# VH-VL binders against Uncharacterized protein y4mC, part 9

Target 1, 209 residues: Uncharacterized protein y4mC, of Sinorhizobium fredii (p55562)
Amino acid sequence: EDLSSQQQWPGTPLSRVEALAVLQTLNANLLSNASATLTLDRWCEAHRLAPPGSKIVAKHVQGHDKPANVHIRKLLHVGPNEPIVYRHVRLACGDRILSEADNWYVPARLTAEMNEVLNTTDISFGRAVRSLNFTRTNLTARLLWSPLPEGWDMSAELPVSSSGPLIPPPFLLEHHAVLKLQDGTPFSAVVESYTNNVLDFPAPLLYPQ
Key: E = the ipSAE of ESMFold2; O = the ipSAE of OpenDDE; V2 = 0.75 times the mean of E and O plus 0.25 times the DockQ between their complexes.

## First folded at step 1 (VH-VL)

Design t09 (framework fv_teclistamab; at its last look DockQ between E and O 0.32; V2 from the best seeds 0.00; counts 0 for: pae E 8.0 > 2)
Fold by ESMFold2-Fast, scan of step 1:
Structure t09 (fold): chain C 209 residues (1-209), chain A 124 residues (1-124), chain B 108 residues (1-108)
Amino acid sequence: as target 1 above (209 residues)
Amino acid sequence: QLQLQESGPGLVKPSETLSLTCTVSGGSISSSSYYWGWIRQPPGKGLEWIGSISYSGSTYYNPSLKSRVTISVDTSKNQFSLKLSSVTAADTAVYYCARGSRYFDWLSYYFDYWGQGTLVTVSS
Amino acid sequence: SYVLTQPPSVSVAPGQTARITCGGNNIGSKSVHWYQQPPGQAPVVVVYDDSDRPSGIPERFSGSNSGNTATLTISRVEAGDEAVYYCQVWDSSSDHVVFGGGTKLTVL
């Protein structure tokens, strides 16, 4: 029961290359910036995915509790008894969910005010902790879908004929990262998945007449 | 609430393709937190992982079976399927489908929900 | 090819502690997961990430993992614990799920 994109991209070779280029542009922007939230704010505005002035809102998903395991505790440089808070959120711009994210953070490494706003509002994590001037260590970045086959730039056979419109799956990208304070202390481990709504705008196609 | 159910022929002839489908109910297959897997168990033997697939179609296969295995997913039907080609008597086993739970990395990849299993016998 | 080694069988008296080992080269750098398979049934995860327990699994089940050996420990063993137990890891060098050969626990 997922809503599919209303703006389907053509399945032509040119459209497939453009879709991949757009997806890789988002991927590069997400990997180059500490805050996914701020990157998505800019993406939403630039591609007019929501009414002007819409900002990313984090909608908490209930009934999905994943306590930090030993590997997350190791990534966060904390012992077995240090409190860790888990958040599962959907990041929305207007009516469009652009991302689903798992976040494990060490509340003792945030300010009291940051913890308060995270507990009481729909503020996104990156926005709430912005004043920490944190850095991001990217551990993995995976395309979950590609409009072109693996090795397309290295002799893989390209789709020759139009196959109808592109039908992206619900999620297109997955990133794993650790967020760190200015002194290098980790305070959050995140798994961020990006929905097909990131492509839900008219294809920027230039067809020869 | 989550249930997985295997379905497909219980008998397959040598050299043919074994085809099984797993139907997921009580939960959505469309989640980045999970890779859906196939595990088999020959009579009287241990568990052998065949492969796993994401909702987006990304696959990981057992290297010893990779040349014969294809796993596919259909998120609209909440199903994923296994095809194993060129079967022999050595492929006789109970086949399980399972949900693989993965937190942050693949080291934490384990199977938290299993189907009941379906026996597939390869015989002429 | 990464290999996990388990003893084929372990026998214990009711109320005693059973220890099932899983041997692997530098297995302590990996996370070990443990499954219980009662006769004629599908496997059930009893310990994951070396020592964590799923909801509904009794505290009698615990795990450890260091060096070249991971261990599943079952305290105050009950007749209902009879099953084959499998350890499992992910091998990052080949992106591959590896299971141990299984250990049949017999309660005397």
Scores: ipSAE 0.177, ipTM 0.656, lowest interface PAE 4.2, mean pLDDT 88
Fold by ESMFold2, look of step 2:
Structure t09 (fold): chain C 209 residues (1-209), chain A 124 residues (1-124), chain B 108 residues (1-108)
Amino acid sequence: as target 1 above (209 residues)
Amino acid sequence: QLQLQESGPGLVKPSETLSLTCTVSGGSISSSSYYWGWIRQPPGKGLEWIGSISYSGSTYYNPSLKSRVTISVDTSKNQFSLKLSSVTAADTAVYYCARGSRYFDWLSYYFDYWGQGTLVTVSS
Amino acid sequence: SYVLTQPPSVSVAPGQTARITCGGNNIGSKSVHWYQQPPGQAPVVVVYDDSDRPSGIPERFSGSNSGNTATLTISRVEAGDEAVYYCQVWDSSSDHVVFGGGTKLTVL
C-alpha cells in the first residue's frame, strides 16, 4: 500500500546494471526450471523477501472467467468442444505477491485426484500436477521493463545518475509457456507475470578492494 | 459485472488540455490480463483509437495524436486517465474508455468492455 | 500505417443474411474483431479472433478471415440488428489499434 516503505534502489548507472543482472538471473532460473513455484521458493529464501521458512503461497483468484480462445485450443491440440478450465492465481512470499499466473488446462489429461485438488483448493497449478513429471516449452520470455536502454552493452549512452530512486513498473517480466506430458502431449497453456516485488531487497553494493 | 465509467468536464476551451478519468469497478486495473484504452468518436463519424496503457505501465499512442496524449494509471483509485493537450474543435467527440482483453496470443487484442462514453465539446 | 476499408452501408430484408466486409492488405494474417454500435450507444464486441463469439452473442453472428478480406455474417437478420458495425485489428508492426470506417446495417 505504502510505496515509500518498499526497498528502493538508487537511480545510478551501477544500480541499473545490477537491476538488469538480477532480473535476468531470475529470468534464467525460471526458464531453466519446469516449476515457477519452486524457483520462486528459492528466490524468496535467497533474498529474504519473507521470514525464514516461508514458502510460496498460492491464492486462487475467483470470479474472473477467461475462456480459451482458438489459439489456446491450437496450442493444446484440442478441438472446439474439448472442455478447457481457466485458473488465475497470485503467488506470494509472505505478504509480497511475486507473480500472477493464468492457466488454461485440459482436465481430461489430468488424474481425477489432480482435478479434485485444483477444483477445491488454492494450490498452485505446478504443485498440483507435479507428479506428472511434466516438461515445459517456453514460447516467449519478455522483459516488460529494462533498467537500461536497448544497446546499452555496445554503443548506447548510459543514463546519467538521477536524484530519485529507480522506479520499477508494477510488472517486470512475462513468460508464455506450454506444459506437456512426458509423451509430448500439451495439457496446459500458461502466462506468468512477475511483479516488482521480486526486487524488493537492497541493491547489491560493490566496493573497490 | 465489470463496469467502466468516464468522468470529466464536458466543455473544454481551444488550446487547453482535455482531462478524463475512467473508473473501473467489478475488477482490478492491476491485473496482468488487460490493457486499458481510450477511443473517441467525433459526431457522425467512426471510432478512433487514442492510446492504451498496459498492465506493466507501457503506453501506446495513435501516431496522429502521440505528441499531445498522456495516459496514466492510479492503482490506488482503480482508475486510468487521459490528457489531450492543445485541443481544437477537431477534438470534439464522444470519448470512451475500454478494457483491452489479451489472450495467450500476442496477436489478439480487442476491447471487451466499454464505458458509456462522455461527450467532450471544444468550443470557445 | 495500416488501413481497414469497410463499405459505408449494407441493406438487407428481415430474415435474410447480411455480409459486412473489412478489407486490408494481408488481413488474413491478422486477428479481426467486430463491434456492433447501436445508435447513441457504446460499441459491443460481437466477434473476436476472426470467428469466436463472446458469451451472450447469438450464433447467427459469425465471422471469417482470409486473404485480404474479413467478413462478418449475420444470418436471419432482425430489426434489432440495425446498427453500425466496425472491424478492428492490432497492427503488430506499430503496436497500434486500427478500426475500420464502419458499416451502417439497415434492415428494411
Scores: ipSAE 0.012, ipTM 0.610, lowest interface PAE 8.0, mean pLDDT 86
Fold by OpenDDE, look of step 2:
Structure t09 (fold): chain C 209 residues (1-209), chain A 124 residues (1-124), chain B 108 residues (1-108)
Amino acid sequence: as target 1 above (209 residues)
Amino acid sequence: QLQLQESGPGLVKPSETLSLTCTVSGGSISSSSYYWGWIRQPPGKGLEWIGSISYSGSTYYNPSLKSRVTISVDTSKNQFSLKLSSVTAADTAVYYCARGSRYFDWLSYYFDYWGQGTLVTVSS
Amino acid sequence: SYVLTQPPSVSVAPGQTARITCGGNNIGSKSVHWYQQPPGQAPVVVVYDDSDRPSGIPERFSGSNSGNTATLTISRVEAGDEAVYYCQVWDSSSDHVVFGGGTKLTVL
């Protein structure tokens, strides 16, 4: 990933607070909605990460195979012989990859049409199965990068202002979840990693810096 | 092919800080799928996990060593490091760095690539 | 803390089957991994996620996990299989990597 083209946030205490606030806003939005794809659509528009009217575009990444282990099968309430399909996708807003996702799903619990499009197109999983009106159970939500140290709101000392910009890692958030049908039957396990491109917009200027 | 190589002093005096670096080649450490670990083995004894770190700096430490251990990562150099403070003879061991493969919400975490290990002796 | 228990040693004749056990409370609910460590060498994973094998590991190596016991099975044992074998889990309740004490496999 080329970081040289990204917007640079100042390495100031205020900027760090702003970055954390923005990340937690995104985190909250992602956790409060069933579809990450739809949430990212709104995020892209709100922060002008792509031309107006742009939608998240998925890319099915070939060459990856991660068979479901016994634990994934337990999560999905399937036996050892029930087919599970693995799919890896990247979600892009314009030229920016905003997330990558691993999907394990039970094809027998989807429609034939859904399986067809998942097998033959780059459609995002969320879009493909949208008509199921599925629910999302979040298992884990991790902030992979914190601009501020733990406990900064209490006793921790804030970092001093640096002459350079903030340098976030490639991924900033990671979510693990199970998707369920209306009757509560799980049909997919998902791991989502969100890239630093979610912050690729000008830092807010609340005060002179 | 992914390769890991430990480097650092093989001799450390008591009460000093043991410092090692693991250099990773043939692959990038910048992946959320991996937590890079340090494991040690005293002579003639079993394996003991010291700690692990993600590329983003998130760390997990062995509780028995947590107060003395610091693991850090340098993505620009494709390296991660171990510092163990206040060492004693009990810290004499072969120290391994390894790539830890993490699978779905920590349902699985194991070390799939190992360095050759480096002996660190604590002696006056 | 979570503890894994292995027998200190197992002996087997060439061509026979070796079974190395790893005991742990409700270990069947965890993912168990096995490492082979030849003398003077670094450990190598031979079985992961209870029963999966990495590329390059012979089919003679297999794993199972249920209840309170995980088992590494080595069929048609060869002289080259002589090593110390370790089981390992991730304990999510304490965020801890836990190794067994190791089992020395001797080929008679």
Scores: ipSAE 0.117, ipTM 0.685, lowest interface PAE 2.8, mean pLDDT 92
ESMFold2 (binder alone), look of step 2: mean pLDDT 94; pTM 0.957

Design t11 (framework fv_teclistamab)
Fold by ESMFold2-Fast, scan of step 1:
Structure t11 (fold): chain C 209 residues (1-209), chain A 125 residues (1-125), chain B 108 residues (1-108)
Amino acid sequence: as target 1 above (209 residues)
Amino acid sequence: QLQLQESGPGLVKPSETLSLTCTVSGGSISSSSYYWGWIRQPPGKGLEWIGSIYYSGSTYYNPSLKSRVTISVDTSKNQFSLKLSSVTAADTAVYYCARDYEIVVTTDYYGMDVWGQGTLVTVSS
Amino acid sequence: SYVLTQPPSVSVAPGQTARITCGGNNIGSKSVHWYQQPPGQAPVVVVYDDSDRPSGIPERFSGSNSGNTATLTISRVEAGDEAVYYCQVWDSSSDHVVFGGGTKLTVL
């Protein structure tokens, strides 16, 4: 089943601007929130991507284990011998996977209760560590796809209306960030990618009355 | 060790549908790091990409083949499949399945890093 | 439709350097991958993402990509390097994988 075609956005100039505005709204919300999981809870509810009451569920991916490299250890302010746990998860609301994320965290900087919950349940990382009242430092944020060409607001010519419907690739956004305790101590380095399911709702209709 | 193996009929009549399956062994098709693709090569000619699929079912197709091609994935069988409709002699080629190694999470692009051995499909006159 | 242009053939003597070009409009803004296809075999990636090498590929293989031309460079060429080489990009404007026509490297 091709999820990207279930709620196709037209390829008209208006629809492309709407899609870009929606995508950048998600991007801004993700960058301004300490937890991607909590941002996606609200996004899923607001756009009715799943039945009412659905919450983001973390689904573990058992494919590839990625040990923390020197760069990740530097981001986390830890020495070569400090234990680091790698976690790869898909974040889903209902049947829709909204995000794929890599997470390297320092278990010594979490509570025993948090480590137990992360080791024994399918809870999302953001929910598990919510009580840390952490902050997020964004390192990079990039669109992996845009409905309008680069420079569209400056000099690039817009696509013709007959270009057909928008066909977003599987991933639209990618963020790199470090999560920090309230005292500034880093405890998690994350790389978060967001799927085309984040746009899987009908294009807004902007009609005058 | 990850291995990909193509299977399906080696002979197809003109106007019929060419159907091939790629079986993935030694690894899971349900990985967020990879797309899975089909590439073909007519005898003595170059490589032509047909399309790619993500384990969620999202697809990309070669625009020149889009009206005739369907790629599907069956995560329970660790397989992905190609259907190419309305074949002609021009569709005679060796068909390869391949893993398109892209770690979206780190934006690393590795190209088609694991290939099947290829299977020759001849469209009979 | 985006097009990649390769010379059909390149001939070099053993021990010399072979350079295989891949021409494309503003190709320097794209990630270029290079595949080696020995006669009768499936392709093998030898350079990915412009200049990186997979594990197991000799350092003699290198890549560059700028402007309108990407180049695969094979230094100290060996007889075993004889193959057809293909460049490849992802074209975001049409959402598809584009291969070059291939360059047959002959080691004489």
Scores: ipSAE 0.006, ipTM 0.434, lowest interface PAE 10.3, mean pLDDT 83

Design t12 (framework fv_teclistamab)
Fold by ESMFold2-Fast, scan of step 1:
Structure t12 (fold): chain C 209 residues (1-209), chain A 126 residues (1-126), chain B 108 residues (1-108)
Amino acid sequence: as target 1 above (209 residues)
Amino acid sequence: QLQLQESGPGLVKPSETLSLTCTVSGGSISSSDYYWGWIRQPPGKGLEWIGSIYYSGSTYYNPSLKSRVTISVDTSKNQFSLKLSSVTAADTAVYYCARGEVTYDYVSGYTYFDYWGQGTLVTVSS
Amino acid sequence: SYVLTQPPSVSVAPGQTARITCGGNNIGSKSVHWYQQPPGQAPVVVVYYDSDRPSGIPERFSGSNSGNTATLTISRVEAGDEAVYYCQVWDSSSDHYVFGGGTKLTVL
């Protein structure tokens, strides 16, 4: 991503409040829906991040390996030697990547057929495992970046206007969740991160200038 | 009970604009779970997708028809509409409106058409 | 442009198994949906997402999808199964719902 080509929001107190409100709206919408794709489809269209009618596309990135740490193994109820497969997926609107997701799953808890299609095709994870009739448990949702300091709404402290625009980092929001089989057995742990492209539109105009 | 009902003129003159409306009853069109689409079928031929709309106004059109098609939604009336410009005899068909369900467990958000209207025949003739 | 190929017709005797194919390049990587259209009626989905059935559709209807061919299988065929059957996929490269040409099932 080249940040210099992004729509830049002013560093004013008002613009910072607007950016935080927008990010928290996205956060709330993502948490209230099981499908990130549907939420991002609406977000992309509403903010004109791609030409009208553009649909979110899921792209599986193979060959990207990120070992499961002890926390992920604990979430999945597996020992240190249980095989775990890592999968990386990007959700794109037009040429903008809006989300990157890490998925660690226990192949022994899927069918042989599910493992085969996940290894040989660009099928989405949710589709491949749909017949498991799984449930999702959200664990955490957090802002990775905030335009305002913690406690701004209680302390009345606002940053002095910067001489330049806001410069968001590559990722702004992160969700952690566990997917469970019908009997409650966990089989997948996901980390879903949302890029600064979710703010790549002009700051809202709340009053005439 | 969900019902979809097509309405509009059954006869359209060549070169004019074909206009149809689908009225949704027994369910809300302002739902993030569904797309609303138009599919047509010329007499004795197969099904051809025309386009679909999300309640927000986002549209997807068949590339072969895109220059002539406009689909719009009116959430206050629980309706969505089709306009097809510059019609010819080749546009004579039964026109169906349909609901497409978005699955929450599928990252790509692909749909299938789970409920269809009864269809309305539109004849293009002078 | 992505194309789905179906045989124009299939004939079976009552009680036999009918198999209707839907051919497409690497169709096994796509979700295939199947519609039944009885004469003079609107289409009804009978199988969706390759192999799932809507409530109210008999277990005689099943689907599979792998490689370059998806198949709708109708076991213990009844006269009431006479209809034209269409397969359908979404083609992400053109943002297009693609329907097959339809297969007329005749029960003789």
Scores: ipSAE 0.005, ipTM 0.444, lowest interface PAE 14.0, mean pLDDT 83

Design t13 (framework fv_teclistamab)
Fold by ESMFold2-Fast, scan of step 1:
Structure t13 (fold): chain C 209 residues (1-209), chain A 125 residues (1-125), chain B 108 residues (1-108)
Amino acid sequence: as target 1 above (209 residues)
Amino acid sequence: QLQLQESGPGLVKPSETLSLTCTVSGGSISSSSYYWGWIRQPPGKGLEWIGSIYYSGNTYYNPSLKSRVTISVDTSKNQFSLKLSSVTAADTAVYYCAREVDYDILTGYEYFDYWGQGTLVTVSS
Amino acid sequence: SYVLTQPPSVSVAPGQTARITCGGNNIGSKSVHWYQQPPGQAPVVVVYDDSDRPSGIPERFSGSNSGNTATLTISRVEAGDEAVYYCQVWDSSSDHVVFGGGTKLTVL
């Protein structure tokens, strides 16, 4: 029995091109906006992933502890003894989780009020720290899955149609970024992963003729 | 284009402090994408990393040298500097400054993409 | 402390392929970078992140990294490739940049 709640896209060459175009559109929109939440609000509405008027809800996952590694500490310009707070958040549209994010931040670089709301509420990080007027530096943006092979636009043959649908893995996109104060001081490092629920809508019907 | 240039005394007496400056031109030291490092090479031996600094002043030092080394940055002059205290003949080496690329959060890509020409420092009375 | 092991020297004839190894415990889990140091000159990065080449470095230079060994491969070797080659990793346990001892490539 098919227990998957995902909308299945056909495994045809055209459907694969469509899926890649959709993923790269999401990728570009996420990279061109400082707020993943706002981008996902628009994505959810445009693709009808939840009832009309639904907004992204941030769900803070309690009990998980993922200490900052040396590369994260180096990126944040802190020594081994500087406190870093780890936060794991899921961004959901209706009953669908669209994103899971790891966030390591330096509480000494936030206000006391910001630290209190982050510790006591499920507010999104970007909303909590909005008054810092921070900037985002994107470090990496990678497809964790592609419906088409590498080099598909450069002479690699497109895959032949299969009788089966596309089966995306749980995560499709991953972004690494650092958030910086107006003076350039980094205060947060984020790893943002986007689930296969971002494709959970019917494949567009496109015909070459 | 980016250019790094080491400067400082070529001769230092034993027990004194070795002091070098690296001047960066063709690019800003106040860049969030890079660290700035010092690497040395004793005559006939290999490369040894001394330490690296970010424009904010945050440093990472080679554990074997950390008690003797200080790296500092002067963003207004687009320079960073090395001080190595209590020198001995073992500190005789060519000293290089270099730009360190640092851009992957999870794995760390840290490598040196531009190097100065190097300056020989001899420790001798 | 983490240690990278390289052979002291490798000799090849012009037009042949040189392979320079860099040994380290579980080095395949790290990003390996390679530097070329011609006699009397500063090092130049020729391969970074295991297999990527900087702009201006010929395609003759390639890298691989798996298990306990990383390898720099130089195909169709030219006299101008004579240099000492160093591998380098970042050791996360000590916040330490680690260089190999260097391999002198001689083109005879």
Scores: ipSAE 0.013, ipTM 0.476, lowest interface PAE 8.5, mean pLDDT 85

Design t16 (framework fv_teclistamab)
Fold by ESMFold2-Fast, scan of step 1:
Structure t16 (fold): chain C 209 residues (1-209), chain A 124 residues (1-124), chain B 108 residues (1-108)
Amino acid sequence: as target 1 above (209 residues)
Amino acid sequence: QLQLQESGPGLVKPSETLSLTCTVSGGSISSGGYYWGWIRQPPGKGLEWIGSIYYSGSTYYNPSLKSRVTISVDTSKNQFSLKLSSVTAADTAVYYCARGWYYDSSGPFYFDYWGQGTLVTVSS
Amino acid sequence: SYVLTQPPSVSVAPGQTARITCGGNNIGSKSVHWYQQPPGQAPVVVVYDDSDRPSGIPERFSGSNSGNTATLTISRVEAGDEAVYYCQVWDSSSDHWVFGGGTKLTVL
């Protein structure tokens, strides 16, 4: 993905430590909150990613199909022939997409009325299935990119100063979760990815003026 | 069936700390994507949100009360609690605990289950 | 701090339509929730996310939200609808749930 329009962080050792600290702060905040929207609203405001007063807008992206792989089917406790429906949701702050989320669900584990509403309207998934009184189990939280080498905190040498700018990939962080019925049966698997736009602000300056 | 029940002293002296506990039954405080909150209502007046907590300990507080309020969670007892320090007569109110329902990882939530409320009077 | 403005009271005859407004700067960009509080009882959500209705709430209750005003509409009002109604929004700039001051609906 083309990053030419974004703020670039220096590739200095200090800037790399700052970037890692910022990413892990976001990771911790996302894991400790029930709502990614609330976390990203605060993140957007705190880092001035959009004009004052901008809020996160959640949009269901239609027409984009992504088949469930073997891993997703295993998480959902379903065989290879069980029908699965895919949804894609995007969270944006102003002109910046901060999150792309994939949701795979088993329609046989929903009511006929829920499936009808999901198939015919733009209702959010959680709202449509609210009466299931489901629970969320967080499975993994993975940093997709690190500005510092493996073992940096265990005596590995840091990169030389002025190594050029950091070039983060399109996605920096990925969370996996499963939604379960009251009896523990899984019915939805989610993969929530966070874009490099979460770092699209100037690197903090930690030296005296 | 999920139920929330407030408990704590009904009378608190000025300058003391108001302490209330909400006991959750019929469901787990750590079982899903929920915030657990406190809302108060002075006699004859409107609703005021105090704050909310996720079972991890993450909190949101009303900015006007932030310096005086602490909300905590005890997942082993299926409870969450409110402490409001340095109380005055203005803190006399019915205090409600409530669950903020998570129904969308990308959407807002509202308070879908409320306790019956408990009157706390601040008086000497 | 963000402020929501509601009229203190609205009076309607049985069978008529009541409209309760909630004013806020650019409130149409926010999600508005409405609570009904009958005398001596805890609040109950009657409309959430601008226009959605929880299970068990009659279709007579509906909502809208645009510009600087959100509206709760109660058609074919019944005596049992007497209550104080509160609007609520999340203000992301202050991380704050904001309630309106409440509107007392009187039937007759």
Scores: ipSAE 0.013, ipTM 0.566, lowest interface PAE 7.6, mean pLDDT 85

Design t20 (framework fv_teclistamab)
Fold by ESMFold2-Fast, scan of step 1:
Structure t20 (fold): chain C 209 residues (1-209), chain A 127 residues (1-127), chain B 108 residues (1-108)
Amino acid sequence: as target 1 above (209 residues)
Amino acid sequence: QLQLQESGPGLVKPSETLSLTCTVSGGSISSGSYYWGWIRQPPGKGLEWIGSIYYSGSTYYNPSLKSRVTISVDTSKNQFSLKLSSVTAADTAVYYCAREPRYSSGWYGDYYGMDVWGQGTLVTVSS
Amino acid sequence: SYVLTQPPSVSVAPGQTARITCGGNNIGSKSVHWYQQPPGQAPVVVVYYDSDRPSGIPERFSGSNSGNTATLTISRVEAGDEAVYYCQVWDSSSDHVVFGGGTKLTVL
């Protein structure tokens, strides 16, 4: 449940560039896969965020009722009376929560077996609906935090001075996406936010310090 | 159904620490979908955000107040609290606690907007 | 630091349309929330995410946000709409919730 980073990166210019490069690598990998769970499995193992062999475990957070509004219904191609199920899930690697995700899905577009599993277990959404061979349309992909200022590579660079370690906020990255059946019919709208635990490993050292 | 209620002393002496607690009822503070915030309003003036906390203990603070502000959360009591140190007459204000949805059913953009507010409590800094 | 600019007051006759602006650099790229604060009461959200209306808020309230200006529009204004209205954004560059200075709507 602890979303605070245990490994702090230096606030030096090089460390800031390294942190941004790492975050953008995660961002690119997440955007290149239909399933965030698969990307996070690989990320967790590659950065040793949990003991070897650990896989992402989803925990369904109950008691959160966020009805779909008109924008979500429009994204899902459904009318005002079509049932939509809301699901909030945490994706954890060992004891580290890597993602908090909101999901609105149209149960009529899933199989009865998929709906049963989603209702009765802590399975991740992507795993539960894997056999749909769905595609992902990414609508937004936004860094919620950057170690370097906006436009650092395009405008006159502001001098970046360090006065302590980087202190990332609880969430670093957020994706909005629509999941679609093979025929293009949307069946799920997701908001996936990634915690500062994705950087909870020692900063890479490109030179001896 | 969800209600937020501020509590704490209505009078604080200059140089002391202002301490307020917000009690959440009808809903859980241990939610990944919400931040919990403090906003103040000096008499006859506008709204000023003080800071926000996530149930894990992670905080955001107004840069103008950051050196004096501490926000903490007690999930067992379903409460979060504000401490503002070294107060002066300029800190006299109505203090509100509020719920800040992180994700919206509107889904587009970041929240950090306040959908449920407490009634507010006036804190006067005076001897 | 990021600044939101609102006119200090707007006056309209009953049944007219009130427009309250909120100016900010590239505010169209941010999500704008609007709060109504009746005298002596806590603020209440009337429009969130630029143009979404919470349940219980009359359809007369609407919002828009483009370029450097967000606008709260109140059509067929009623005496009960008198309040101070605040716009608000999150500024990701400074990790800061920013409020506008408030606009007092008078219905006369």
Scores: ipSAE 0.014, ipTM 0.500, lowest interface PAE 7.8, mean pLDDT 84

